# VH-VL binders against LIM domain-containing protein F (limF), part 12

Target 1, 197 residues: LIM domain-containing protein F (limF), of Dictyostelium discoideum (Social amoeba) (q86i44)
Amino acid sequence: MSGQNILKCKKCQLEITNKIITNHNSDTFHEQCFVCKLCSTPISDPYFTDKETGDFYCAKCEVIRNDQSKPLRESLGFCSLCYKYFRQNEDILTIDLERYHIGCLKCTICKKGINNEKYYREKMTSKLSNYCCEDCFEKVDKCNGCNSMTLGQTLLAMGKNYHANCFKCFKCSEIIKPNSPYSINKQTNTPSCQKCN

## First folded at step 3 (VH-VL)

Design s31 (framework fv_pozelimab)
Fold by ESMFold2-Fast, scan of step 3:
Structure s31 (fold): chain C 197 residues (1-197), chain A 122 residues (1-122), chain B 107 residues (1-107)
Amino acid sequence: as target 1 above (197 residues)
Amino acid sequence: QVQLQESGPGLVKPSETLSLTCTVSGGSISDYYWTWIRQPPGKGLEWIGYIYYSGSTNYNPSLKSRATISVDTSKNQFSLKLSSVTAADTAVYYCARVEYSGSYYPDAFDIWGQGTLVTVSS
Amino acid sequence: AIQMTQSPSSLSASVGDRVTITCRASQGISNDLGWYQQKPGKAPKLLIYAASTLQSGVPSRFAGRGSGTDFTLTISSLQPEDFATYYCLQDYDYPLTFGQGTKVEIK
């Protein structure tokens, strides 16, 4: 009789029978065991582990839990960029329902502070954005698909810059991935994937 | 490399307004908080207030009713006005740059002017 | 306002001595504390920020420790240029407040 290898959760030491979560060290976890202790959200890099308890903390909660002033300042809220609590009576910059310390939000290109000045945002992920001031926005390349600024990785296609998710087949609207074949419609100057050509 | 220099009258009469200017050279006034600190002769340091280059200010409550800090980005300068002065306002006045990122680098006064003595006397 | 109390107010030391200066906050200030050195007739100079981080260009004989309410600055081997007055500053909340200063004098 041949035995099968049992995958155990490194956190709780019980067998994993459903979805397996694997970290960079090839450690395996139950989905419910690989979560932040304070906010209960699934862990993603970077994260921190308490050596004594084995509990995990996301980057935001690691900063918060190490703030000795937490009980006193909890009602004041915290900055969405640096995750530190606001001080009593300090001015707070509010942009798109997120709150920031004055001086925390800077243009990615020229490093000048963004305040009540005009700004532009490039959303990279649900929790990450690049910002730039009006002067730099005039100079930065724009995505030909969404017409938003391109400060991160771009795909160069048809002589133009695109965010990876913005270069789509005109006929089926599926994303045309890097190194995938596509055709150009000369009349409309639009791309078509191999399947739609 | 960045240098700060205070300027203004060394003598101010009681009840008048003390006016000082700090000139920033070797770098831009933009993207920093700037602060004024004072030190009466033979005594310790007292924080007066902050200004962010865009105009946002915060003052020591003990001085808030009399103190005004302003910034002129076109001249690369910021200034302090302190009204209704008395002999208790006699001090060396320093301007300084504040590194405030709201991240792992809290408020730190990393570059200071040499200071200017202001005497309040009739 | 957060009151910062330094101890001692003054001390006498010789070159090569280990010097310890303490600073106590009237309430918890996390690690939001800086140390400044002021030589006679000169502007103060930043030595340490965030309680323990040495400012660029400051000699390694200076070290800051502490969190919450109790903080220390140590000079492991006092040099002639270290005779000065030292101030702590809390930047936890407004108004920013300095300690009263500790004068390190030649013995």
Scores: ipSAE 0.012, ipTM 0.520, lowest interface PAE 8.4, mean pLDDT 81

Design s32 (from p04a with heavy chain E99G S103D; framework fv_pozelimab)
Fold by ESMFold2-Fast, scan of step 3:
Structure s32 (fold): chain C 197 residues (1-197), chain A 123 residues (1-123), chain B 107 residues (1-107)
Amino acid sequence: as target 1 above (197 residues)
Amino acid sequence: QVQLQESGPGLVKPSETLSLTCTVSGGSISDYYWTWIRQPPGKGLEWIGYIYYSGSTNYNPSLKSRATISVDTSKNQFSLKLSSVTAADTAVYYCARVGYDSDGYYPDAFDIWGQGTLVTVSS
Amino acid sequence: AIQMTQSPSSLSASVGDRVTITCRASQGISNDLGWYQQKPGKAPKLLIYAASTLQSGVPSRFAGRGSGTDFTLTISSLQPEDFATYYCLQDYDYPLTFGQGTKVEIK
């Protein structure tokens, strides 16, 4: 249509109908097209562009891409946080199938390195995980249902904090969902779902 | 400000063990890698080894059979022992901290150094 | 072990000169290179890490470039306090290795 003002993604050259991402050169992109080729995370400054392919790389992945020791990279692997290779004969920390340099994985609360000491994990619904050290674990708010740490969003029920999956009927053990009716036993101070009351 | 200071005997006899201590002040030894570097008179720098404060070590293979690095977190110190010394071990010995990159990840560079201590191996 | 070779081994320069020092690795080391300055009788001082990142407090006249095997340290306008020996260090793999040093002397 004559005179139509159509914004096109510089990467894929298709029309942008939803969210528009703009870079420092005022180029426009689909949200899903302005991501790092190697790690798939959204691009932020500084970033690098492969002139041949037009692919984008974040600062950390540009280091990996320029590594001339590909056989060593493939055999030893990279840290999941800093994206630097592991060195030969180096001790590494493995948590939940992810590998880290000793000192790279940090407590969410105090920001100190998690290493060969005890640590505690809170797994969030988006497949994210929060980690904290032993000292911080004792001080963080606990879920009243499981007595484990609460670093993410919680339910406030009966004046207490719960993980969403920990606020359960005392009689049937089924999860009491947000805005669902429940009853409180005054003698035991425990919740019961409507069907068990 | 964090400061490092080497200490130990300035003269060690051939075949004996060289022992040096690095004292960390103005900050904690925890959560960092610490390293020893040496420099023979009139020559360049040679890396000896690393230690993470939790005890993990890595050594220069040329020195691994003789070198031991240890940490004492209660004293905020780390130490180097080098056994069976010869005249070739005469050098200024430096301790240093391994700093983090701009994102706070993996230690990359020796950002704080001790002043160095000369150790002469002679009868 | 990864060998680090610096060029030149020494140079003479005047205040205000542009000075370039080169460091070459015997194999690819990505950007895992640091530059250190050492004045007579003193401990080395970190200038640059990750090949091109200036350490906090280091004057902007110092600049690092390069990746892979070839690296340079440039001092854009030499000052009196810059007369020193400069060392490169690769931290790509163990053992960590230094170059032999480049001495920058008064002309």
Scores: ipSAE 0.356, ipTM 0.715, lowest interface PAE 3.1, mean pLDDT 83

Design s33 (from p04a with light chain G28D; framework fv_pozelimab)
Fold by ESMFold2-Fast, scan of step 3:
Structure s33 (fold): chain C 197 residues (1-197), chain A 123 residues (1-123), chain B 107 residues (1-107)
Amino acid sequence: as target 1 above (197 residues)
Amino acid sequence: QVQLQESGPGLVKPSETLSLTCTVSGGSISDYYWTWIRQPPGKGLEWIGYIYYSGSTNYNPSLKSRATISVDTSKNQFSLKLSSVTAADTAVYYCARVEYDSSGYYPDAFDIWGQGTLVTVSS
Amino acid sequence: AIQMTQSPSSLSASVGDRVTITCRASQDISNDLGWYQQKPGKAPKLLIYAASTLQSGVPSRFAGRGSGTDFTLTISSLQPEDFATYYCLQDYDYPLTFGQGTKVEIK
């Protein structure tokens, strides 16, 4: 439930007790930890991350850090889907703080371009996600726990599909893991984990 | 499978507007970038601009003030208008489709070309 | 704008020869380079994209190499049908720019 998980800053690994900042990967940060290392300005797209230190750099400071000799295109940032840099003067889609080339973000089902903020995401293993436009969302199988789409791997339990993190005990709300024992209340048709029976 | 065909007048007077249409057959115009390229007789290739089927455009700065590319998805066509033409605009005009790279997302190369149409600018 | 310089402007070679054409970008373009073949009176044809990836249906005697600023197109055994002008194109940044072309004359 709410409060069972402590939110930690991905940069400093300490608990977040005040304002939470979330990036495009759904990682959470302290407000003071999601800033440009060189100019201390709060981060906004486009930005860059040093893979060795985890420090963030805004587009201007990334150019400075790399000695101003980098092509201008590289200072414009890169697409969250294909990881290629934006070209000068091209139109860019910004959806939920993530930036994409026009034409890169497509519905997994109908293959049509997603041109506005009305989309649905199913997070998968690692960095892989399935995307779905509003029109296709109502047509695909849904998780019985969260009512979101199930294009990836699901758990079949009680004759219904669930994302692994959505099949929960009715009494304690803890996730019932695959191959873990659970009981079904025949009258309410709800699952309960072994310790809540 | 997919074919492109340019059409428009072969002769345009100086100061007038050159207007060309590219018809896409054997496949949908949707979900691709489409481009125009030109080649003056005996010279090299020059990129004019592109359009994504939703209407987003980008132009060669040398032509931006005169060039307009538009798309009509209902007719499976896209078009080029080039205003205030001079003899320097005499060229074979090609339309082409932009292929995605190996990721399947980023526009990369011109994989299908029309046959080209010669436009002569003379009085 | 990114300037693309091809060399040589033209060359003469015999059937069976190995031919190399060079393309140089005025700045780093990663591997965002394509090669196109144009036969007299015809539209250009895509040979290679992403610097080294051969387009489906293109003979294996064509090969592209390079990254950054220096790129080459090699024809390992020139055939009579390879008489053509070859163009490189950078698609790294807008405006897209072609090299000036290399004419391959078979003799």
Scores: ipSAE 0.319, ipTM 0.707, lowest interface PAE 2.9, mean pLDDT 82

Design s35 (from p04a with light chain N31D; framework fv_pozelimab)
Fold by ESMFold2-Fast, scan of step 3:
Structure s35 (fold): chain C 197 residues (1-197), chain A 123 residues (1-123), chain B 107 residues (1-107)
Amino acid sequence: as target 1 above (197 residues)
Amino acid sequence: QVQLQESGPGLVKPSETLSLTCTVSGGSISDYYWTWIRQPPGKGLEWIGYIYYSGSTNYNPSLKSRATISVDTSKNQFSLKLSSVTAADTAVYYCARVEYDSSGYYPDAFDIWGQGTLVTVSS
Amino acid sequence: AIQMTQSPSSLSASVGDRVTITCRASQGISDDLGWYQQKPGKAPKLLIYAASTLQSGVPSRFAGRGSGTDFTLTISSLQPEDFATYYCLQDYDYPLTFGQGTKVEIK
């Protein structure tokens, strides 16, 4: 209870000794306890909590679980960000073959809705895509490794910005991680990891 | 803090166009959906339509052929025009802001309303 | 269009009473339902969104429940300022549709 730094899972009330998962309310969970009940995928925002059972549902499965509407609405498709079905006769934003409600997709820099034809995407984003509007594009830096724009976190190395996975040893092509020692080849101005020196 | 105020003539003749403006004060019109709702005397609420500040609209099909909603971001205003009015269009007209749901992306709730303006359609 | 039916259309209650208002959708609307309060001569006020989430500044005596087709608004201990007409609104699909309203009158 009080006094010691013992973390307990809010769902099962047992001590957390391994990986800790924290939600927006600063509640802590075992990794296996903070998953969608229906699809077993780890929970990420947005999500639903069943107050009677304490079970969690990801946005997509919550819509499926609770949506008893006719196939007509399902045939309209759903937004790639909020996972809610499109409403009849609404305008839809299509970017890189993904569909979004107007106002769902936000510029990473200015936070305004992306609602026109002109947009820019950060190509190195694997889990979620970063986008910026045309006005903000002029201000963004480029990754020195892949020469694509940088909207999220970057690594500053050799006076230049890199995506985390773009700063690589020239000799072995292994990623040089933050705070790892490396050497610079004076003739080629290329980095080499500690193993290759 | 954020306040909405409807304005326009309180009397419109049958067959003419009803024109109302909603002025937004205390906050930006940008990055929100805005809506018009009406209420005939002694009756319930009827949704007229939405506009996203960029100009994207959606209308109640019962009014779509006559209704136009527009936005003027420079004046922090949005407006409703309803053509070919009849006595059935006599109502209090409200403007309101649409807040996003708990996911932060999907238009959800009418969190701020104007005081309403009565429009009477009479000869 | 999705039809929203409220029951009862009106009720009489005394201060301190528990009041329950029901809203039924003609098809599944998930939790895309809001509750609004309207006092005579005034604009409606948002009480609840997403079926059960209380709007900031709204007293805790108001509570919403339900999902799919059946929804309820409960006022746990009616206060004098709660005598009003209450409307549900589905925002699941266009056109957005309100219930016909439930008038809560003093006994």
Scores: ipSAE 0.327, ipTM 0.708, lowest interface PAE 3.2, mean pLDDT 82

Design s37 (from p04a with light chain G28S S30Y N31S; framework fv_pozelimab)
Fold by ESMFold2-Fast, scan of step 3:
Structure s37 (fold): chain C 197 residues (1-197), chain A 123 residues (1-123), chain B 107 residues (1-107)
Amino acid sequence: as target 1 above (197 residues)
Amino acid sequence: QVQLQESGPGLVKPSETLSLTCTVSGGSISDYYWTWIRQPPGKGLEWIGYIYYSGSTNYNPSLKSRATISVDTSKNQFSLKLSSVTAADTAVYYCARVEYDSSGYYPDAFDIWGQGTLVTVSS
Amino acid sequence: AIQMTQSPSSLSASVGDRVTITCRASQSIYSDLGWYQQKPGKAPKLLIYAASTLQSGVPSRFAGRGSGTDFTLTISSLQPEDFATYYCLQDYDYPLTFGQGTKVEIK
């Protein structure tokens, strides 16, 4: 019989007395126990678990781990786009602390390689970024909410382009979801959601 | 379809620099690695080096002190210069494109070749 | 540099024969190996990359196998157009190195 519940880390089975991390199954972990085995970064969905060892791997490292044709080379590292290791003495492109094979990082618009020349980045909250070259930057539409470039999918609202998280109600600042009705104030040209209208 | 064509003088004198150009047609030189390979008469193939269209190069160490590969994206061409030539540099010189692996990102194999150009080093 | 040794250096065969060519690396190259065909007076042609993946447009009678240090190219039923010299190439590390070639001659 047990009536007392102790919150334990599923990985190490020790009591959690500080920050608690929970996964999609509501399992609890120490912050330091819910990390990728190979790169040691905090895990986020999607992730993979080795059935034999119970170790976790992020999506990038799972590709590297399952590449049976090539050795894992921690000292050389891997490309942030194709997730394959670097060969000895090859040139490596480094952008924003991420490393790439020459030719792996491409402009989203024209598909040409980016190579330590001037480039532009569309910043995304999910740690995913789109890139474009210097020539394409001048042709790219801007989000009317944040005034930053739009390389990925956009919402068309009020005749203008918006990132999905940038089209907000003027009164409550909540995101107006795609296909949700909204009203326009003709004097200020601002949108308001159903709740605030 | 993409095609490659080598051009340059067929005869080079000892101690001079041989200069070859590879012209890419039917597709862009951008976004690929491009390579030079040579083959002495009656012998096997030797890799010289390659270049990514942005200018990044890698060379066979046996030729690095004499070989220079460059690219001219405006003319859709890349070139090889080999200095201080001797009779041992007599060979058919090929240019080729480097294909990526099945993921489309990692250089893997030489999928398109020029027809080759014979360079004889003799006085 | 990684040395690539092919065996045999030459062989004689008849149309319809099964032909096997071997390539051995001086160290493990995993599956980073390609096979090339060169006909007299012509440029080499890519047949197989990543040790076993057939290049688009190459007949299915060509097959590559192996990993690590030992690799084979097999032609299951030799055709008249297959008489050529075959080269392996490792692309595991720089410098890239070819085998010395195997000449397949008509018997």
Scores: ipSAE 0.096, ipTM 0.545, lowest interface PAE 4.8, mean pLDDT 81

Design s42 (from p04a with heavy chain Y53W; framework fv_pozelimab)
Fold by ESMFold2-Fast, scan of step 3:
Structure s42 (fold): chain C 197 residues (1-197), chain A 123 residues (1-123), chain B 107 residues (1-107)
Amino acid sequence: as target 1 above (197 residues)
Amino acid sequence: QVQLQESGPGLVKPSETLSLTCTVSGGSISDYYWTWIRQPPGKGLEWIGYIYWSGSTNYNPSLKSRATISVDTSKNQFSLKLSSVTAADTAVYYCARVEYDSSGYYPDAFDIWGQGTLVTVSS
Amino acid sequence: AIQMTQSPSSLSASVGDRVTITCRASQGISNDLGWYQQKPGKAPKLLIYAASTLQSGVPSRFAGRGSGTDFTLTISSLQPEDFATYYCLQDYDYPLTFGQGTKVEIK
């Protein structure tokens, strides 16, 4: 019905709002996060965990991973965006517990690859975030209420952009909803809801 | 139309550092991988290394201790330095662009090449 | 490193002939293989990527096939401008490695 407790995926640390998978230690995962790193098949006992990366491997793929005759590339894992294996000695970008090829994760504004730790994120949902590079962050419109990025549609009020939840009455601090009447104090250039005016 | 042009000295003495520059014209150096390939006279092609426009590199292990690839986005250029050269480093050196596959995410093919520049290592 | 072996090292053919050259990888490389054409004194030119995808502007007489370890490049009706050396390149893993080349000569 209603939940006070938020279940988080142990692998990606994001909230689980759909199907929940649990392991023998009662850890919870998104269905897509409790899969074998090499074959992407859902995990079942017995399975193996790489102690340094936290990646899971089914019994069959653990044998392949330890087989010296198999290509080393297959044991390095794969990019979360393009799903192609990392190559030996390749630089990788790790953002929000996911790994990417350099150039796979793109700035939403300029479309150039994000290549270092200097990025800015606007979280949209548990599975969707907008990213931008440092150069674009300085140039992009900011929400006038919270000073964070505005990369999607925003509320245009008093000639300025706001996230829907950031346009608030100066007197009572309640959110002024889209298409709701409000007044502007011309001396202070601040908004007031109809109730407070 | 994007074009690549190699430049550098045609003769380098043994033990010295070979320095080559690739100039990109007709398009931006940004958002691509760029690569160096060489070909000794009468022989086949050998991959030297990649650089992503942001500075991330990867090298052929046979050359890694001697090779350095760098990029200068303000000049729209990238460069190769190869130290401690010997006669075995005599080759035509090519620069090339790496195009993304159909997904737009992962480098897959060398679609544009420079004309090549011959470097002779001799006393 | 992944070794790429081309066969034959050279062949002689006449205009109008069907020519097939082979490239073999020392291990599985999926479809991460390209074919390049090099004419004397010129830079190589991309013909095919992802084993079978023809590069824009390349004549339809060129075709690539294969996956895993065995790959072929076929020229269905050889033209005068096709006399060149052909190289395969695996981009499955680093270091990237070329085959030794196959020279297509006039018979």
Scores: ipSAE 0.317, ipTM 0.703, lowest interface PAE 3.3, mean pLDDT 82

Design s46 (from p04a with heavy chain D31E; framework fv_pozelimab)
Fold by ESMFold2-Fast, scan of step 3:
Parts: sequence; C-alpha cells; structure tokens
Structure s46 (fold): chain C 197 residues (1-197), chain A 123 residues (1-123), chain B 107 residues (1-107)
Amino acid sequence: as target 1 above (197 residues)
Amino acid sequence: QVQLQESGPGLVKPSETLSLTCTVSGGSISEYYWTWIRQPPGKGLEWIGYIYYSGSTNYNPSLKSRATISVDTSKNQFSLKLSSVTAADTAVYYCARVEYDSSGYYPDAFDIWGQGTLVTVSS
Amino acid sequence: AIQMTQSPSSLSASVGDRVTITCRASQGISNDLGWYQQKPGKAPKLLIYAASTLQSGVPSRFAGRGSGTDFTLTISSLQPEDFATYYCLQDYDYPLTFGQGTKVEIK
C-alpha cells in the first residue's frame, strides 16, 4: 500500500535505475542481466532459460550446452544459420567472418542456395543480414532514403519503401516512427515530423 | 512423386572404371544433396559420398582416391565413377536424395532411394 | 571412423510381438542417427531420422529413442510386412557409417 513504483530485475531482484530490458513475458531486467551465460551477448528471441539457475542461453549456445558429442565437433565450429556443427573435412562457405554449411545460406527472394561469391547483402543488425542472389538483385526494391536494397521488413510512406531507420524528417533528421504523424512538402516532396511542421 | 533410377553397365573388368548415372524424375535436382551407397551381396550398406547440386562433394576416405561424383543439372542427373575396380567393388549401387532436417537447412537423412543396380567386377 | 554396432544381428519373432533393436556408436553422436528398413531384393526405406522423428508415411508402431551412444528402434506390434533387415546410420560426422544390420525373421 505504500504507493512506491519500483521496477526490479527478475534475475537479480535489485532495483532497475537505468536502461530497462523487457522480454516477451513483460518481465524486466537490467541490461547486463539479460545476456547469454556462455557468450555474454545480449539476448534476443529465440532464447532458452535454465529453470534451475535462471540463466539465459541464446539459440547457438543452447545447442552447445546440450551437445553430448563434444569436444571434437565443438572445436570445428558451427554454422551461423542452422547452429549445427561442421563435419570433418566438409566444405564451408565463409561470408563476412561468419561460417555456413554449403546450402544453408539462401536467397531471401527466391529461396535458392547462395553457393558462390556473387551475392548481395542487406545488413539488419551487427550480426544479422539478409542476402540475395545476383538474379534477384536486379528485381529487388531499393530504400528511398539510403538507396540500398530492401530484403527484410520495410515501411511504406509517401508511396515508397524505406528501411525503418531511413524514414527521417527532412528538417531535423529525426526518425519518423511508424504511426507517427508527418507532413509532406509539396515543392520538394519530402517529409517533416510534427515538431518541424 | 520424385523417383530415382540408376543406370550403367552391370559388368566391369578388373582395373577399369565403374560408371553409373542416377536420373531424377518428378522433381528438380537443384537445392538438394545427393548420395551414392553400395551393398556387396549378402553384406551391409556402405556410404560412398555426397554431392550438393552446385558441385560440392565429400567422400568416404576409403574410396576418395578412386571415387568421383558429378552432377549435370541440365539433364537432372548425377553420376558416380569409381576407378581401378577389383572384385571387392562387386555390389548393388544405390543413389538417394538427402532430406533436410525439421529446420529446413541441414541435410539429414536419405528419404528417396533408387531401386539399385548390381555391378559385378569380373574378367 | 565412427563404428556402429547393432544388437542382435538377427532375431525371430511372431506377428503381434514387440521387437526392440539396439544400435551403439563408438563415440557420442548426439541425436544424429537414422533407421532404415530393407526388405529382400529392395532398396532401403527411411523410417526414422534425428534418432526419434518418424518419417512421413511410416506407421506409428515404429519408434526411435536414444541420444549420445545408445539408441533403440522399437516395433510395438510386429506386422507381416515388418519382416526385414534394419540398419542404423550415424550422420554426425564423415564418413557416414551404417550398423551391420539386424535381420527380423519369422519365428
């Protein structure tokens, strides 16, 4: 009954006074408490929780944690897409420091395997990218803000496709978020946010 | 509806090259791994090697020096050549498709097989 | 190479019997194991992959279990069409290796 409104980290049970991370269950965490136990990378879906310890594991590390066939296969590494270990002496595709089984990396548009150096990439996050083959590259839509290809989710604004972070106010350069109001300049055909309206 | 059929000579002389072709019908050879397996009369199964439709291969080390698997996507076929054959290479040779696991990414199991073709190595 | 050993090498059973076949790997192979059925004069047929996943179209009386080094295939109620030789296959590492086979014969 005190009227105090204190958010506590579900993992450590201490008060959250800085950045709050929320999961799909609406549980709240310190940024440093919502990380994979084995690789220390911030957690994103899908992830796994050890019911006895409360520790979190990303999809990649959950495979490692449960693999009884280690250590030989563990030393060979695993595919960044399917999270299965490489077999001894198999061919591996390496793109931008990440390793894949032959056939695992597929074109986002046509779903055919990318098996050579002729590919095109849309970077989504530091570790996540979408890829397309040479044939599909010519047909893919470009972001109207950055003029780079769009393979993943886009927003449609002013009759054109944009990456979410590329639809910006022409006057202040602030990102115009989905469902936020904006105005169109008739002479330049450019968007302006409500503040710059 | 996908069907595989082996073809090639049933008799090969010692020291010569055994050559077999697998024809894929009812589906595309593209985007799959394909494999050869053999079975000597009255014996068990032995894996020979894989090929991905783009040309990447992997072989049983016991056969690697003699075996070559190739793919011809225009004919929807893949083939096995085994050089310097001996009587020990007498076997029924099967071709098969490699199915992906439940994730759709990792080749896992041999879901469709040809009927097999007997190759006898004899003078 | 990973050796796969099946037990027994052969067994005799009657229709309606519960049959269990064991496959042991010489090292840990996680769940990278498949089971194949071969009838006389025919090509092998995939029954189970990933140790326990039943292939589409395969009767539910077939079940696979196990992980690591010890695996079993169980036929809960043997039918006339089940008399065959059964093979396990590890696909954990190259070269892929089969067990020597277990022949299920009419008693």
Scores: ipSAE 0.331, ipTM 0.695, lowest interface PAE 3.0, mean pLDDT 82

Design s47 (from p04a with heavy chain S30D; framework fv_pozelimab)
Fold by ESMFold2-Fast, scan of step 3:
Structure s47 (fold): chain C 197 residues (1-197), chain A 123 residues (1-123), chain B 107 residues (1-107)
Amino acid sequence: as target 1 above (197 residues)
Amino acid sequence: QVQLQESGPGLVKPSETLSLTCTVSGGSIDDYYWTWIRQPPGKGLEWIGYIYYSGSTNYNPSLKSRATISVDTSKNQFSLKLSSVTAADTAVYYCARVEYDSSGYYPDAFDIWGQGTLVTVSS
Amino acid sequence: AIQMTQSPSSLSASVGDRVTITCRASQGISNDLGWYQQKPGKAPKLLIYAASTLQSGVPSRFAGRGSGTDFTLTISSLQPEDFATYYCLQDYDYPLTFGQGTKVEIK
């Protein structure tokens, strides 16, 4: 109707009326247009663009697409972060059955490669963990409920950091949610939910 | 800004051990792979081996029994030792940094090189 | 070991010429190939990595193409400073192996 700025998808040139995806160049896309051509997974860095077709490929699928000797190298496996095949006789880092080139898995704090099994982790999901090298471990803040590291999102309660599921009622051990009021026992400095007192 | 400089003896006797050091200046040795390459006079380039700053190594199988690469992060240096040398080991020896490509995480390019040092094996 | 064969071993060209150098791998190496330039008495210089990605600061007249086993380096308009020996390097598998080199000489 009016002279408004219309955001168009760079891939299909049609107006974006739903969720907008933006890349590092500030180009905008429909959610369904910014996906890997081979695996249909949403694109995240690093990614590759075929200049002839304009199709996008995630790091894993770009390696697969270009590897003409894939059958000969597939038995050696590939790195879970960079998706390049392991080379013969190279050292690999294995954590929770996932394999990595030495240097690919980075410490969240100092950003240097984790190169041996002397590491500490904060598990966030079954697929995602934050990792910390031995040197940084003693310097990182700990959750006051479980005494494990806090590299990801934390809950600030009673002036201290907690993982979301670690702030519990002292009496019933149920998780105290942010929208729930709680009481503090002044003598023991422990929290209790409204049901318990 | 980052520069590499090889140092070591210009002449080594047959059967002795060749020892070279690469000094890194203008940047940290941490979080990179470092490599040695050699070039016999009038011939092509030959890869010797890699070291990651933490100590993980990989060597050309033709040299693995004689070559040792080590790193000293406190001095910002890495070194090559090649034992039992013969006239065939006469070459210019280069050290180089291995950098990640712009879209990947795995080292694949020798982006910064030392000027090279000629080592002659002769009595 | 993966053998890298360059063609030609040498060529003569004039300033302004288009020059193409070929590198062939004895087996598929995906796009794990780099190109290096070496002038007499100097260390090699990285030109291209990942078969086709131009290194920062390298003139746009240099271009790499190819994947699998067949790769080319093209210099679209030779300049005086381009007379050098060019090497390809596969980094697909250990040991890393260089081609034998292609010498680009003044005609």
Scores: ipSAE 0.370, ipTM 0.718, lowest interface PAE 2.7, mean pLDDT 83

